# Ledger of designs, part 2: VH-VL binders against Rho GTPase-activating protein 6 (ARHGAP6)

Target 1, 202 residues: Rho GTPase-activating protein 6 (ARHGAP6), of Homo sapiens (Human) (o43182r401to602)
Amino acid sequence: LSLNPIYRQVPRLVDSCCQHLEKHGLQTVGIFRVGSSKKRVRQLREEFDRGIDVSLEEEHSVHDVAALLKEFLRDMPDPLLTRELYTAFINTLLLEPEEQLGTLQLLIYLLPPCNCDTLHRLLQFLSIVARHADDNISKDGQEVTGNKMTSLNLATIFGPNLLHKQKSSDKEFSVQSSARAEESTAIIAVVQKMIENYEALF

## First folded at step 13 (VH-VL)

Design k1 (from j4 with heavy chain S106H)
Fold by ESMFold2, fold request of step 14:
Structure k1 (fold): chain C 202 residues (1-202), chain A 122 residues (1-122), chain B 111 residues (1-111)
Amino acid sequence: as target 1 above (202 residues)
Amino acid sequence: EVQLVQSGAEVKKPGESLKISCKGSGYSFTNYWIGWVRQMPGKGLEWMGIIYPGDSYTRYSPSFQGQVTISADKSISTAYLQWSSLKASDTAMYYCARTSYDEYEHYWFDYWGQGTLVTVSS
Amino acid sequence: QSVLTQPPSVSGAPGQRVTISCTGSSSNIGAGYDVHWYQQLPGTAPKLLIYGNSNRPSGVPDRFSGSKSGTSASLAITGLQSEDEADYYCQSYDDSLYAYVFGGGTKLTVL
């Protein structure tokens, strides 16, 4: 069954997590930065890995689903943006501002088709989360609390898992998000630009 | 070589404001959380909150929300803990700690500052 | 007062093995949140001993070990030395309190 008629080669886990968080997590303060249960996340991951038709429902914690998505991206043998294109992606920051977006678009087209479709789904989701970051006033005049997750916050969280030089065989790199973050300033900037401009990229 | 150096001991009166500092060195300051931990005299450790200096995101323990402000200035690799109005019950040792994390947001405090003793008495 | 319960004190003779427990519930350790351990020597800041239930940071001797089962965790110290006399704290996350929490602490006395 198709979970999203727009995206043909998106892993079911990614699309399911994005859908669940779009439905239940957009008003959750600190989504992606609140503690989750390793036990429950491991169980969900095992169900997806076994090909069970997992349906993420309202009773599933948004924090567990958020961690599942991050874990999936971390665990890819090659990062979503690929090690092959690492230097090309980070060097877009050296281009004139008016050239950066078009060059990113071209690099995205060089990705394997599954990676491109998955990135599209992910950036669509992240852009929606970022649009709900700020507090707002509802039509009836009441304050609506934002989720506090700006495009910079999201790029800071996701960038290290989307593009890095190091092989997955480094144990500290595989286990500690802080180790993955240390050399990620450039990719965070690239991913932030992607989140902020995703419609122009696709 | 990872070091966290905190500002010196403080003696204050109730109602006064205070801002204490924690300067990190020997690591990428913007890529680790800085946590703040209180230890009341003769008591255990209490998590107060954390900040990610790289993007300024801050989270407080619910028991300290509204009681303190956590901030950072990444240009000088320094995190801060501040009170707008101290109480006698704020008398404690305050530690900053570099905080490592994983994708499940499980935090652990891998390097600690020496502590700042804050004494609040009239 | 802490949701993570530790014995207030334990003791052992030099060379012996001691175990310090950290008992939680279904909203913390039992929900699958990792347990970390800290040593606080008298008059000093805490120091990380164990992270992620059982991992030792560089410089922590292998006579310190951690484990987790069910809703509880345990720190074991073998080959007890006089320098091990300190307070020991476990730490985890509680999803009911929405907070990172430390155990109440255990004073280890080396006889």
Scores: ipSAE 0.745, ipTM 0.869, lowest interface PAE 1.0, mean pLDDT 89
Fold by OpenDDE, look of step 13:
Structure k1 (fold): chain C 202 residues (1-202), chain A 122 residues (1-122), chain B 111 residues (1-111)
Amino acid sequence: as target 1 above (202 residues)
Amino acid sequence: EVQLVQSGAEVKKPGESLKISCKGSGYSFTNYWIGWVRQMPGKGLEWMGIIYPGDSYTRYSPSFQGQVTISADKSISTAYLQWSSLKASDTAMYYCARTSYDEYEHYWFDYWGQGTLVTVSS
Amino acid sequence: QSVLTQPPSVSGAPGQRVTISCTGSSSNIGAGYDVHWYQQLPGTAPKLLIYGNSNRPSGVPDRFSGSKSGTSASLAITGLQSEDEADYYCQSYDDSLYAYVFGGGTKLTVL
């Protein structure tokens, strides 16, 4: 199954955030795990919500932009992977490893077009971030600091916001009971799988 | 009930290695950060670092980066703080604390261990 | 020197109102980072008193209140009691230091 996503259906906020972070945030240690300004993030969100043509520039903090992206995904009325397909996504983990990707592809195909496009853009971005997790030497022989954000780390951060049954108003971050721990693990595992195999999924 | 229980007091000499522990209970250990805070005798609180046991992501204060190692074993709900080579200046009370956070990654320490006193003297 | 500045000591009589200030800068409190407060009784571990500028955890009396304005935060204690004698610390995040930061602490004496 071959998917042909069209980026034109990606929300402007998501695309802008990803572009900004790809340009300025890939070497930021702890990106998505570092505190952001509530005030600045709220201001950006309000501007986007009002339909203002916001241009994210170098002067904008990568941490604020990172927070903005997370917030947008969290605040979606229906999670990006949809409540309807929640169980199906989780159950992919019960399949044989060789069947998992094919099933994920099918599920992604069942997403609304906008969701599919947004997911593609997001996974592409997260894959890029994950590739920059480790310290490396540049082509010029310079040491490049990794951002320390692996696919697991990113899945841990984004997973609960992309795939859940409960409404976003229920702070999933602070009130996780032990009973939700297993579910959380499954969510993270599925999203991690998608990040690591994003090129094969689309 | 949320509890953090730390290992007992340590008396060490300069140059020795040390690893102290903090065991959490009464909550999902993998879903909360654990922070370490130093308090030198008669002094204030100093943040050292935090770890998320779920994925082992660790952040250090710049002042403590390279000076200590923070780790966790989620299978036994335990976090660790370790030194490879202690100094006399490491003499202090060390607290672990469960760390809560909001959507903006603002962190606060909502439950504290009882503290581990580390004394380093010749 | 602590990034967040607190008075070294404050005092009050039982029943009085006392205020502990926490003064930051544009890179922490003024940048929009929340302030949290901790109480440390003599010989004990710190306890969370206020989180998110003004929220009280369960078990903290309503006579404790927190506020934030501009680059500063404040802890107010009404109806001061003898048991309130302790060290109090404010805590926030500084984006210039990439660190969670504590105030220097304030010793509250109940006269």
Scores: ipSAE 0.896, ipTM 0.942, lowest interface PAE 0.5, mean pLDDT 94
Fold by ESMFold2, fold request of step 14:
Structure k1 (fold): chain C 202 residues (1-202), chain A 122 residues (1-122), chain B 111 residues (1-111)
Amino acid sequence: as target 1 above (202 residues)
Amino acid sequence: EVQLVQSGAEVKKPGESLKISCKGSGYSFTNYWIGWVRQMPGKGLEWMGIIYPGDSYTRYSPSFQGQVTISADKSISTAYLQWSSLKASDTAMYYCARTSYDEYEHYWFDYWGQGTLVTVSS
Amino acid sequence: QSVLTQPPSVSGAPGQRVTISCTGSSSNIGAGYDVHWYQQLPGTAPKLLIYGNSNRPSGVPDRFSGSKSGTSASLAITGLQSEDEADYYCQSYDDSLYAYVFGGGTKLTVL
């Protein structure tokens, strides 16, 4: 039994990937856009699917973990933002700018609790990645190379897998990321707004 | 029909700058990578780099980092490959290619431009 | 020299089967990176034949097939035709080079 199940309906895979990438991947240039090993990602996925207590450690490539997270979101039978709410999410772009954020907040409350909690965890993570996009100077006076992954870059990568109109029964649509990306300009804009306004939404 | 049309052949001297173009049509230009591939005379194919026009994210092969600039203007569905100072060793055929991808960032080049021949000689 | 090794040439008579190998290592094909194949007819741009090891895009005849095993991949062409005479390239990713890589190319001669 969970000690506080209502507060953490986030799949272990998602939370583990986010934690690993927050710890090891925030300074990785091009995180989510560097090639990963299908062999190693498959092994990790099988371990999570078997319920093994998987501990993602330093030896696990941040690029493999990044791919694992994307793969999980792609493989959901219904997208995280749900097909039911597709039109509602897209149509927020037609609202007056000052109304868009509040309407997104309401739509998020309409998600199933597990989807809402998972989105919360994911947006928290993505907002942190975006804050590390630019080069900066640390409090210790050292230069810190940014990861180059802006909120737009992250929305471009994640948007098509979080919300799409087509069912995932088409094999090419299910496997080929570019097929899911086609006709996703509106979805990307919505997800970008969610990443940029994470704290206001929850 | 997906089509990539590249700018015409160029004859240049060492030290000159050059910008060649690749215009995509028949698909959503902002939702696919555009890759650039060099083919030296009588030789094989070499990946130079790639751009995602939807967000302007660009990645270069280590062999070409700092040697060229890849850019795109999504308002006219056009990608560019650019040299600030050409060398004789830049003489080659240059292809642009629409690039599909998966969640593992494995890329494949599904439609190719006709190529732009660049000749650099004094 | 490419990290993906292909034979410089192969030949076959019309109607025969030919295979073209693409040999990599543990930093590319052996690490689980997909192999894609391209055909380049003389004087023309390359054309995608196979992606994701074994998938044919629409318009590519089923006499072209791809497979992958261990650190190597193979393109098979059956029922050879004179118009198959071309250069063929495999392509993958190498995580030591941090680069997408093409094989050195194989010239197929028919007859």
Scores: ipSAE 0.758, ipTM 0.879, lowest interface PAE 0.8, mean pLDDT 89
Fold by ESMFold2, look of step 13:
Structure k1 (fold): chain C 202 residues (1-202), chain A 122 residues (1-122), chain B 111 residues (1-111)
Amino acid sequence: as target 1 above (202 residues)
Amino acid sequence: EVQLVQSGAEVKKPGESLKISCKGSGYSFTNYWIGWVRQMPGKGLEWMGIIYPGDSYTRYSPSFQGQVTISADKSISTAYLQWSSLKASDTAMYYCARTSYDEYEHYWFDYWGQGTLVTVSS
Amino acid sequence: QSVLTQPPSVSGAPGQRVTISCTGSSSNIGAGYDVHWYQQLPGTAPKLLIYGNSNRPSGVPDRFSGSKSGTSASLAITGLQSEDEADYYCQSYDDSLYAYVFGGGTKLTVL
């Protein structure tokens, strides 16, 4: 009699975007920092919102899929890490370094189950992207171009979308990622630590 | 108030190096892109590239890739545009601009420096 | 020849309405990339007028407005004043060039 069912509570959109980018985007220079089409992203979002079984395929631009993932996280009514835990998450930086991961783990367990599962999926994906940041030489001597997206770069992009204090009713906050980032300097450090240490958190 | 102050005008010869600066104040320097825009005499505006000082990520227009270096020193809130070897065709006005962005990576230049005139002649 | 095409000049009398067009293609405006507008007064740096197609920054008079349809965008200036005499540039992103692009500029003359 299991209390751990075989299903996960990860939105299909998040899991689909992560899978597509793991397959097609790991070698894409500047992934998450290249312009995307609002038109195509809106079309994809509408398909997911209808509950259609959307299959993201190689014909879909990795930059549009990257933007779709960011838009979903931005548009959540409550941020993935929740406004309730905002102060607790940023205050982990005030703790001694050896206590920070354990405290983050406890805070993650306080998240709603869907949020926790979604964060797990997202951090797994971001860790994979970060591991492909640097150029590499494969076993057979072929050059493999890195995506140039370090854990710091990814935290800079995703941190403001995962936790912020201001509700989305402020027009400036709603339309500018830069305004959101301005209020999120501490959360960027927290999210970077999460990406770099995700295995210890779950 | 948001302010971008650029270094003064330069008169150089072909082959010389040059580094011009753009100092930002009145905002969180590390949380906005800084873009560089060229305006050749009597011509329009051309995007050269951008840097995010918070993590030093830099992107160049394909037209300027390999022609210039964009960098920043966040400890003094300053961005730089640099040539290793100037050409006469580099004669232009160079603007830095604070650059806002959204999740689609659509960029717009919301505050501009006063410009740095670079003159390169024999 | 700019990727975004603007008329080289437009003119109007004080108090009138003028529009400045910005014509792109399916790889930029038509693909759903936002259009932004800048004013460059003689001898000065550019200044943001409109971002995200139609949003006006604080301090920009409401007689300036922007719109976008299809592959084109438009800047409208109503209640034209002598101080509006300047060059105006549109800007967007082009996914074939992988670059942010400006229009060629439009000189507005107040008659």
Scores: ipSAE 0.724, ipTM 0.855, lowest interface PAE 0.9, mean pLDDT 89

Design k1 (from j4 with heavy chain S106H)
Fold by OpenDDE, fold request of step 14:
Structure k1 (fold): chain C 202 residues (1-202), chain A 122 residues (1-122), chain B 111 residues (1-111)
Amino acid sequence: as target 1 above (202 residues)
Amino acid sequence: EVQLVQSGAEVKKPGESLKISCKGSGYSFTNYWIGWVRQMPGKGLEWMGIIYPGDSYTRYSPSFQGQVTISADKSISTAYLQWSSLKASDTAMYYCARTSYDEYEHYWFDYWGQGTLVTVSS
Amino acid sequence: QSVLTQPPSVSGAPGQRVTISCTGSSSNIGAGYDVHWYQQLPGTAPKLLIYGNSNRPSGVPDRFSGSKSGTSASLAITGLQSEDEADYYCQSYDDSLYAYVFGGGTKLTVL
């Protein structure tokens, strides 16, 4: 559910990346976990930051675009799910399974409009990616290669950037404590549930 | 302290199956990649594949795709490398390594196991 | 043949400066992928020496330095010591091969 039915408040960068990856990246094995060019990603980021009308085309590497999307979400001053609602999101896991989606929906409605719309777009995109995780046969009888990215994989990749309390400048230290590991598990679980149930949440 | 301890040396015959292990300690095993690297006798290092124990995502080098299987049991902080049917050419030192990465998925191996020597001979 | 090219051997006297080159291509180092360096002492497992082109892990002396330019990287060792005698490997990623790749290794002999 868009909070602004007239104009969707999704950052252009996010929408552009999602569109590009939906078009060109759904069959890419290991999408979001394959190396990208620092130089090319930086250039794209600078162009977007300058307000340049960047058109992501087929010549743009899906890996660079994937990296750009992750980077943008990571670099948000406040995480997409906000620090304020962090505990509430995590606590949804303590609820009975039948109550979790309703509560998540409520929390999503408490997000700033831009965050809500961005989350909707992102989850929609990630759900599409997850649906293409396995090899399949097209309507034309052709084998379609799966990208091997399940909802769990995607939640693992995106979860920590979407939901966190403190910006850890040092990723290495942040994952070394058992407490942080448990937190990571919870974050991933919440985001995974959101990816799998995005249609029910909005 | 971060440590990776690998299983002991193996002596096998061609056609036999083998599974070697790498146990991590001193860090959150679930949140770091584990890579496998082959070193043939007197030769250089070769990347075989990588696994993220937290979600079991696995990636192989094209040269090793279908030749080996990489897996992990996060409950005991252990990664595995296995062969269904060994060849004489599989004789080598095999290293596991904790793998770090940056935001661009540039991976590097920051801690290494002591290596497992696998000898395959008739 | 290794994707990343290193000289098979280099030598130097104690106290000297030696340099080990790692030559790649437009699909790896030249594509903007970082270079890492490893030291392997005789009969031991490799050890991370440099990561991210020029960063030293804790415990690595400052006499070791890494640099990257264009399609090549370089490891410099100043004040060469006898304990530096080892094999050195560069490592990066190749987007044409979809693989992490190592150099062929360089044997450093301290005279």
Scores: ipSAE 0.915, ipTM 0.951, lowest interface PAE 0.4, mean pLDDT 94
Fold by OpenDDE, fold request of step 14:
Structure k1 (fold): chain C 202 residues (1-202), chain A 122 residues (1-122), chain B 111 residues (1-111)
Amino acid sequence: as target 1 above (202 residues)
Amino acid sequence: EVQLVQSGAEVKKPGESLKISCKGSGYSFTNYWIGWVRQMPGKGLEWMGIIYPGDSYTRYSPSFQGQVTISADKSISTAYLQWSSLKASDTAMYYCARTSYDEYEHYWFDYWGQGTLVTVSS
Amino acid sequence: QSVLTQPPSVSGAPGQRVTISCTGSSSNIGAGYDVHWYQQLPGTAPKLLIYGNSNRPSGVPDRFSGSKSGTSASLAITGLQSEDEADYYCQSYDDSLYAYVFGGGTKLTVL
């Protein structure tokens, strides 16, 4: 089943960030886990929020753009996978492996159209990033540096922002409970599954 | 209470291998970074690298890249710093620290181990 | 030489205010990376004193404050006490070095 999204409802910020990172960030070691400038990211965010036609160019730091993308997804009023479907997504892990993808497809289809389109674009992008995790040799025989970001790494980074039940009100220095840790593991697993099977899901 | 307990002092000779440990407790080990910081005798602090035990992603300071290996065993909440071949210049105090970060990946070390003194001499 | 520059030493009398500077560049503090501060008492491991430029962790007295402006940061200690005698380090990130960096440290002596 192909949803065949046309990306008509993908936020401009998301699409711009993904395009920029696809073009300039795929060989960046540790992309999404390297420090970014608060100042520059804030400026970019403000520009997008104001509806300015921001063109992300080569001079823009991939780390800033990466941070911008993460921030946007995190700051969504309702997580991209929605609070309503949170339990359903988590419960997919309880299904037999052969049933998981089909169920995920159904759940994705239940998402609001904008969320679905955004998710499709994001997973497409993350899938591409993950495919560039390892060092490789180009067709021209040149060594291409991997970004060292596997599907697990990416799921770890993005998972909690895409799928969560409640916003963490805990202080940064608070001890996370074991229950939260388990939840985190499940979230990561689900998102990792989606990244790895993005083409099958859409 | 968050605690990081490091392995005991080490006395080694140049060329020997070494692996020191840092065990975390009182928090979810997999959800916080662990950083390693070197402090040479009478000198300042130097960031060596960092590891996220949850997915084992590791990042090194360029100055320490290839010089040491950072790893973690999340099953026992332990991080490791190891050398394949020690040098006299590796003589230092080594600290592990739980590392927090914000949305911009600005990391800071909020809880520190007691340190492991490594002495390398012929 | 440390990427972040601190005075090697500062001193003050009990009850006084002292300030420790941390001078960076356009590739670290000036680039918009946060500054953190650590206190290291003699013979002990460092302790987080300030994070995110001006935030105090639990247990850190309000006598300690951090600020950042331009390419520099500052740690201020008011009501200086004998127990404050220690080494202080600033820490940030440098995007030209792709590394988290510490200042050279400042030895604070309470007279």
Scores: ipSAE 0.916, ipTM 0.952, lowest interface PAE 0.4, mean pLDDT 94

